# VH-VL binders against Elongation factor P 2 (efp2), part 7

Target 1, 189 residues: Elongation factor P 2 (efp2), of Mesorhizobium japonicum (q983m5)
Amino acid sequence: MVKVIASSLRKGNVVDKDGKLYVILFAENIHPGKGTPVTQLDMRRIGDGVKVSERYRTTEQVERAYVEEREHTFLYADGEGFHFMNPETYDQVAVSEAVVGDAAPYLQEGMPVQVSQFNGIAISLVLPQRATFEVVETEPTTKGQTASSSYKPAVLSNGVRTAVPPHIAPGTRVVVMTADGSYVERAKD

## First folded at step 21 (VH-VL)

Design x6 (from w3 with heavy chain Y59H, light chain A89V D95G)
Fold by OpenDDE, look of step 22:
Structure x6 (fold): chain C 189 residues (1-189), chain A 121 residues (1-121), chain B 108 residues (1-108)
Amino acid sequence: as target 1 above (189 residues)
Amino acid sequence: QIQLVQSGAEVKKPGASVKVSCKASGYTFTKYGISWVRQAPGQGLEWMGWISAHNGDTHYAQKLQGRVTMTTDTSTSTAYMELRSLRSDDTAVYYCAREKFDFWGDAFDYWGQGTLVTVSS
Amino acid sequence: QAVLTQPPSVSVSPGQTASITCSGDKLGDRYAYWYQQKPGQSPVLVMYQDYKKPSGIPERFSASNSGNTATLTISGTQAMDEADYYCQVWDSRTGWVVFGGGTKLTVL
């Protein structure tokens, strides 16, 4: 962390306030005709989404946190968390379940993931938009259903529940969106 | 699959209250917020307020201060929006939307199907 | 009060590039978000934090934000892109979130 003057802060910067990290969503320097110039910062606290609005003197020092974003590959998960490796340096980082969150089921060995780190601690992940999984359970196809018919419930190999076209059967590999598990297409393996 | 499913249409008299529900599924409910946005017929989107499903923190639009209350039930992953002292100009489709609050933004990335609330004498 | 101004309508022929603007004081100092809404449907997030695309959004969608104007650009516009588009920002002074008035994109 480094102390910077408030007026130098911009959207996208991260600041440390009382031991919590905030991302700046809006920064404005206000120079009133009369009075002391101030910097207005609208921020969101990372982790729980608390919204805050703060005013600083433009020359007031604020703790800025530098967040590094780097591509990593997912290796494995264990009791200590999810392990990723920097493919360039081969350094490994353990990411907590709290940070991985709902992305956990979509992680596959060798998957490239963007990891955001602060002081070597992972604070956020970005997964590829799409991933491939096998359908392990789904309803039988009824006669007369076409590809344009209503989707049917299915369960993927990672346990995620989704909806697939009627023609999809167990054992079929499908591409899904990692954000919500929605069906995209049959895998072209 | 992530879904927000809202309660059905409502018809109310002026002065009455309405409470709309929004049931979330497919994600960890307590790790996101819920915003409510309404849209009058033929009009644009209007933000009503936000609630954190994590800590219950709320922020309401100034225009609705005193008339709106947002709540969550973590046991059922359901968000509620109550609007009181209804007026004709409150007639609108009301949307709940998941609001991201991780490092990468605060956008409304998933929306409910909307709930029509009609206020008429 | 933060005000976001959008043109009420934009028309393009199929295959052409559509540009929808959102203007506001110092908008470039804020993050802009964009939503698509088709008739009878809920809004869909198409752009967040000025230029980032959510999963599932076609590559033909792009956006920028500088000065006082955010712009949503749709290259190779298709009939399916016909919809209302809303820009949105966060402003704590006016109730945290502000939407533009919306732009109706017509594909001729």
Scores: ipSAE 0.423, ipTM 0.807, lowest interface PAE 1.3, mean pLDDT 91
Fold by ESMFold2, look of step 22:
Structure x6 (fold): chain C 189 residues (1-189), chain A 121 residues (1-121), chain B 108 residues (1-108)
Amino acid sequence: as target 1 above (189 residues)
Amino acid sequence: QIQLVQSGAEVKKPGASVKVSCKASGYTFTKYGISWVRQAPGQGLEWMGWISAHNGDTHYAQKLQGRVTMTTDTSTSTAYMELRSLRSDDTAVYYCAREKFDFWGDAFDYWGQGTLVTVSS
Amino acid sequence: QAVLTQPPSVSVSPGQTASITCSGDKLGDRYAYWYQQKPGQSPVLVMYQDYKKPSGIPERFSASNSGNTATLTISGTQAMDEADYYCQVWDSRTGWVVFGGGTKLTVL
């Protein structure tokens, strides 16, 4: 953390106020003809999304945070969380289930993931846009099906339920979007 | 699969109230916010307000202060918007939208299908 | 008060580049967001925090924000891109969320 004067803040900065993190949405320095110069901040609190609008004296000290993003490789998950390693330094970081969230079923051993950290604590992840999984459950391919038509339910090897074209059979490897498991194409391996 | 499913269309008379529901699924409801946005026929989007599913805090559009109430039921992952003292110019499609509030995402990334509310006498 | 101004319509031919502007005082000091709405459908987020792209949005979409203008750019425009496009900012003075008036993109 570094203390800075309020007037130095701008959109995208992160500040710590009373132990809570805020993203600056807009900052304006106001120099009235009479009275004390102020900095107006519109902010969003991390964790609950609450928006606040506050005025500070332009010279008021505020704790500014740095958020660092570095590539890591996913190793494994256990009772303590999800474990990643920086492939250049070999430093490991454990990322909580809360931070991983809905991305959890898409993580694969060796997957490159961008990890954002504040004071060495992981606060967010960015997965590759696509990942490949095997279809483990779906209706068998019916002979003669050649037209693009209604998608059918499927279960992927990571347990995600999705929809696939009718020509996809169990055992087929498919590429899906890591955001929601939507089918992209059949894998070419 | 992330979805927001809203309650069905409503027809109301002026002076009545309407309460629209928004059932969330496929994600951890209490880690996101819900905004309500309406769109009058042939017009643009108008934000009505927001509620945090984390703690129930709300922000309402100044134009609607005193007429709108937003709530959540975390046990059913459902958000509600109630608009009171309806007028004919409240006729619109009402959307719920999910808001992320982390370092990388804070936009309305998933929207409900919309609920048409018609106010006529 | 913060007001976001968009042109009512923009027309392009398939394959051309479309540019949709959103103007406001000191808009570059705010984060800008873009939504696409096709007829009869809900809005879809296409760009956030000035230039960031959600998963699943094609590479042909890009955005920028500086000075008083945010711009959504669609290169190699396709017929399926025909829609209304809305910009949005966060502004505590007008309520927390402000939408632009919308731009109808027509692909002929």
Scores: ipSAE 0.598, ipTM 0.851, lowest interface PAE 1.4, mean pLDDT 88

## First folded at step 22 (VH-VL)

Design y2 (from w3 with heavy chain G105S)
Fold by OpenDDE, last read:
Structure y2 (fold): chain C 189 residues (1-189), chain A 121 residues (1-121), chain B 108 residues (1-108)
Amino acid sequence: as target 1 above (189 residues)
Amino acid sequence: QIQLVQSGAEVKKPGASVKVSCKASGYTFTKYGISWVRQAPGQGLEWMGWISAHNGDTYYAQKLQGRVTMTTDTSTSTAYMELRSLRSDDTAVYYCAREKFDFWSDAFDYWGQGTLVTVSS
Amino acid sequence: QAVLTQPPSVSVSPGQTASITCSGDKLGDRYAYWYQQKPGQSPVLVMYQDYKKPSGIPERFSASNSGNTATLTISGTQAMDEADYYCQAWDSRTDWVVFGGGTKLTVL
């Protein structure tokens, strides 16, 4: 962390306030004709999404947190968390289940993932938007249905529930969005 | 897949109350918030309030203070919005929406299908 | 209190570029969000934090935010893009959430 003056802060910056990290949603430097210049900040607390609005003197010192973003490759998960490796340095980082969150089912060995770290601690992940999984469960394939027909429930090999076109059968590999498991297309592999 | 499924349409008299449910699935319910947004016929979107599914904290639109109550049931991953003292101008489609607030992004990224609430004498 | 202003309607021919603006005091210093709503459907997030696209949003969608204006741009507009578009921002001067009035995009 580095101390910076409030007036230097911009949206997207991260600050430490009272031991909690906040993302700046809005920053404005106000220079009244009379009075002390101030910096207005709207911020969102990382972790629970609480929004706060505060005003600082423009010259007031604020703890800015610098977050490093680097591409890693997912290796494996164990009782200690999810393990990623920097493909350039071969350094490994363990990411907690709390940080991985709902992305966990979509992680595959060798998958490139953007890892954000603060003080050496992983605080966020960004997965590729798409991933491929096998359909392990779904309703019987319906013949004669067009692509515009209603999708049917399915379960992917990673346990994620999704909806697939009527012509998709168990055993078929499909591409899904990692954000929500939504069907994209049949895998070409 | 992520889904928010809301309860069915309601018809109410002025002065009555309505409680709309929003069942969430496909994600960890307690790691996000739920916002409620309504839309009167032919009108734009109006934010009503927010509830944290993590700790139950709420924030309501000022104009609805005293008339609205938002709750969650974590055991069923369901959010509820109760609006009391209904008026004709409360007639609208009511949406629940997941409020994402991870480290790098925030938004109303998933929406329920909407619940029509009609207030008429 | 703070408001976001959108044009009521925008019309484009298929294949043309549609531009929908959202104006607000110092909006460029805030994050802008965009939602698409087709008739009888729920809103869909199409842009967050000024220019970021959610998964599944076509590449023809882009956005910017500077000064007092956020802009949603749809290149190579298609018939399926016809919808109402709403901008949104976080603003502590309001109830934190503020929506624009919406813009009806018509594809001629």
Scores: ipSAE 0.817, ipTM 0.930, lowest interface PAE 0.5, mean pLDDT 94
Fold by OpenDDE, look of step 23:
Structure y2 (fold): chain C 189 residues (1-189), chain A 121 residues (1-121), chain B 108 residues (1-108)
Amino acid sequence: as target 1 above (189 residues)
Amino acid sequence: QIQLVQSGAEVKKPGASVKVSCKASGYTFTKYGISWVRQAPGQGLEWMGWISAHNGDTYYAQKLQGRVTMTTDTSTSTAYMELRSLRSDDTAVYYCAREKFDFWSDAFDYWGQGTLVTVSS
Amino acid sequence: QAVLTQPPSVSVSPGQTASITCSGDKLGDRYAYWYQQKPGQSPVLVMYQDYKKPSGIPERFSASNSGNTATLTISGTQAMDEADYYCQAWDSRTDWVVFGGGTKLTVL
C-alpha cells in the first residue's frame, strides 16, 4: 500500500477504499477554467462487482494497492485450500477456494500458474489456457458418424462436462480450454 | 461448458410486462454478474442494466429507470429481467450476458442466445 | 460524455488488413471492449480491456486504445470475419456501459 495523489491514478490501477479493493475502469483529470481541479474515477469493487463513481481533488491522497504477479506451480489441495509453490524461492502460498473458483477442476500437480498477490495474500490465478484430461464418460460411437458430425456430451476425469467429436471414446486423453472446458483436440501423448 | 439459456420469444401488447429468464450453467453463478443488452431490429446493442449474482446489487440504464427490474435466483442459477409498460419501441432481441468482476476481466464473455420480444397492438 | 462513434461500414479484400475505429471523448483513459456479431447470432467478445484477447480468438485480431480512439485491427482478413463489430466502454456519466453504433465489416 502506498498513498498517491488522485491525479496520478490510471485505469487498471487498484485502490483500497475502506478496506475494499477497487479496480479503476476510468480516470480523468478535470481542470475547469475556474474552480478546483478534480479527478473523476469510475471503479469496480473486487469480489462483488459493485460500481462506484467518485471525484477527488487532484492532489487528494488515495491508497493505491500494488498487486504482484508471480509464477507458481500447483502442488495440492486440502481442507486449507489450494497450495502453490514459487519455483524460484520454494515459498508456498495457500489460496482459498473462493479465489480459485471454477479453475479448481483444471489444476494439476506441477501446473504453472500466475498468482496475483496483495500484501502476500493470493487474490487471483491465471491458468494455462489449455489442459489435458482423460474422457471417462461419453456416448458410444454410432455407425456412420464422422469427425464432421455433431459433438457429443462427455465427462472428463476431473468431472468437467464437455462436448467431444464423435470419434472420441472413453479412455482418450483430450486437450480442453481451462476457461470453459471446451474441446480443442486429442492429446498428442 | 458455460452456457446461458434464455426463455422463449414473447409477444406482448403495449402496456403489458415481460419477464425474460436466463439460466446459467457451467460456472459458479454467484461469482459473476449478469448484464442485459437488447437490440432492436436492424439496430445496435443497447445496455439495459447489470445485476450482481453475488449480492443482488443492480444498476439500470437511465432511460429504463422505474420500468425495469433485474433479479436472480441463486438456487436455480437463473437471472430474470422484467420490463414493464411495454411500448412498440421495446421490440427487440434481449440478451443476457455474463460479466466477471475481478482484476483481469470485466467484459461480457458469454452471451445467451437472445429472446425476441415483440410489442404490437 | 460517453458517446462512441464507429464508421457504419468497412470493406476489405481477403488477406488485407481491416481497421475499425471507435471514437469517444477520452476513450484512451477508459477500457475498450470489442464484440463480433454475425447475422442471427449473439455477440462474441473478441477483445477486452483495450488489447487483451479472449481464448479462442485468432491471432490476426488485435486492438489498441489511445487518445480518443480505440482501434480493432484484423490482419489477413478472412471471409469468416465478415460481421458487425461493436465497441464498448464504461462511463458512469451516461450509463455504466456504452456501446458504439456498430461497424459492418464486409469482406469482398
Scores: ipSAE 0.702, ipTM 0.889, lowest interface PAE 0.7, mean pLDDT 93
Fold by OpenDDE, fold request of step 24:
Structure y2 (fold): chain C 189 residues (1-189), chain A 121 residues (1-121), chain B 108 residues (1-108)
Amino acid sequence: as target 1 above (189 residues)
Amino acid sequence: QIQLVQSGAEVKKPGASVKVSCKASGYTFTKYGISWVRQAPGQGLEWMGWISAHNGDTYYAQKLQGRVTMTTDTSTSTAYMELRSLRSDDTAVYYCAREKFDFWSDAFDYWGQGTLVTVSS
Amino acid sequence: QAVLTQPPSVSVSPGQTASITCSGDKLGDRYAYWYQQKPGQSPVLVMYQDYKKPSGIPERFSASNSGNTATLTISGTQAMDEADYYCQAWDSRTDWVVFGGGTKLTVL
């Protein structure tokens, strides 16, 4: 963290206020005809989404938190968490289950992932938008159904529930969106 | 797959109350918030309020304050929106939407299918 | 009080570029969001934090935000892009959430 003057803050910056991290949603410097110049900030508190609006003197010092984002490669998961490696430095970082969250089922060995760190601690991950998994369970395929027919429930090899076209059968590899597990297409491998 | 499934259409009389449910699935419910947005027929989107599924904190639109209550049931991953003292201009499709807390996305990224609430005498 | 102003309608021919504007005082200093809503359907997030695209949004969609105006651009507009588009921002001067009035995009 570094101290900066309030007037230097911009949307997208992260600040530490009262020991909590906030993302700036809006920042403007106001110079009244009479009075002390102020910086208006709209901020969102990380973790619970609470929004606050505050004014600072433009010269007031504020703690700014820098978040570093770097590409890593997912290695494996164990009791200590999810392990990623920087492909350039070969440094490894352990990310907690809490941080990985709902992304966990989509992680595959060798997958490139953007890891965001604050003070050396991983605080967020960004996975590739698409990943490939095998369909392990789904309703029987019906011959003659057109592509315009309704999707059917399915379960992927990672345990994620999704919906697939009627012609998809167990054992078929499919591409899904890592954000929500939605079906994209049959894998071309 | 991430889904928000809302309760069915409601028909109410003026002065009555309505409670709409929004069942979330496909993600960790308690790590996100739920916003409610309504849309009157032929009109635009109007934000009603927000609730954190993490700690239950709420924020309501000023226009609806005192008349709306948002709650969550974490055991069922369900959000509820109650609107009281209904009037004709409350007739609208009501949407629940997921709202993230993190750095990168604070938009309404997933929406329920909507619930039509009709208020008529 | 903060207001986001959108043109009521925009028309384009297939294959042409559509631009939908959203105007507000110092909107460029805020984050702009865009939602697509087709008739009888729920809104769909198509742009967040000015220019970022959610997963699944076609590459022909782009956006910018500067000065007082956010712009959603659809290159190579297709018939399927016909919809209402709403801009949104966060603003503490209101209820935090502010929507534009919406723009009906017609593909001729």
Scores: ipSAE 0.822, ipTM 0.932, lowest interface PAE 0.5, mean pLDDT 94
Fold by OpenDDE, last read:
Structure y2 (fold): chain C 189 residues (1-189), chain A 121 residues (1-121), chain B 108 residues (1-108)
Amino acid sequence: as target 1 above (189 residues)
Amino acid sequence: QIQLVQSGAEVKKPGASVKVSCKASGYTFTKYGISWVRQAPGQGLEWMGWISAHNGDTYYAQKLQGRVTMTTDTSTSTAYMELRSLRSDDTAVYYCAREKFDFWSDAFDYWGQGTLVTVSS
Amino acid sequence: QAVLTQPPSVSVSPGQTASITCSGDKLGDRYAYWYQQKPGQSPVLVMYQDYKKPSGIPERFSASNSGNTATLTISGTQAMDEADYYCQAWDSRTDWVVFGGGTKLTVL
């Protein structure tokens, strides 16, 4: 964390206010003809999404939080959390289940993941948009159907429930979106 | 897969109230918010309000203050929107939308299928 | 009181580039979002925070935001891209959420 003047802040910056982190959504420096210049900030509180609007003197000191984003490789998960390794330094970081959240089922060993850290603590992850999993359960395969046919329920090897085209059978590897588990295509491997 | 499934169409008389439900699935409900957006026939999108499924905080559009109430049931991952004192100009398709507020991004990234509310004498 | 202004309609031929603008005071200093809505369907997020694409959005979609104008660009426009497009921003001066009036994109 570093103190900066309010007028230097821009959207996308992170600031600490009252011990909580906020992302700046909007920043404007207002220089009235008469009066003290001010910086208008619209901010979103990280964690619960509460939005606040604040004004500072342009020269007022504000705590800016610097978040480091680095590519890591997912290693494994255990009772201590999810473990990632920096492929350059070989340093490992443990990420809590709370931070990993809904991304957990999509993590695979060796997967490159962008890890965001604040003061050495992982606070966010960004997974590749696509991942490949095996279909372990689904309705009987219907041959001769096009991709535009109605999708059928399926379960992936990681336990995620999704929908797949009629021609997909158990044992088939499929590419899904890591954001919501939606089917993309049959794996080409 | 992420889904927001809303309750069915409603037909109401002027002065009545309507309560629309939005059941969320496929994600951790309490880590996101729910916004409600309505669309009158042939018109654009109008934001109604927001509720945090994390802490229950709400923010309503000024136009609807006193007439709208948003709630959540975390046990069923369901959001509710009640609109009271209905008028003919409240006739619209009402949408719930997941309001993402992750560290790096925010948006209405998933939407319900919509609920038609018709207010007619 | 804050308003986002969009052209009511834009027309393009298949394969051509469509450009939809959204104008607002100092919009470039805010984040712009874009939603696609096809007839009888719910809106779909196609762009967030000015230029970022959600998962599943085709590469032909791009966006920018500077000055007072955000722009959604669709290269190699396809028939399936015909829809209404809404821009959106956060603005504390009014209700936090502001939508544009929408633009109907017609693919001729």
Scores: ipSAE 0.823, ipTM 0.929, lowest interface PAE 0.5, mean pLDDT 94

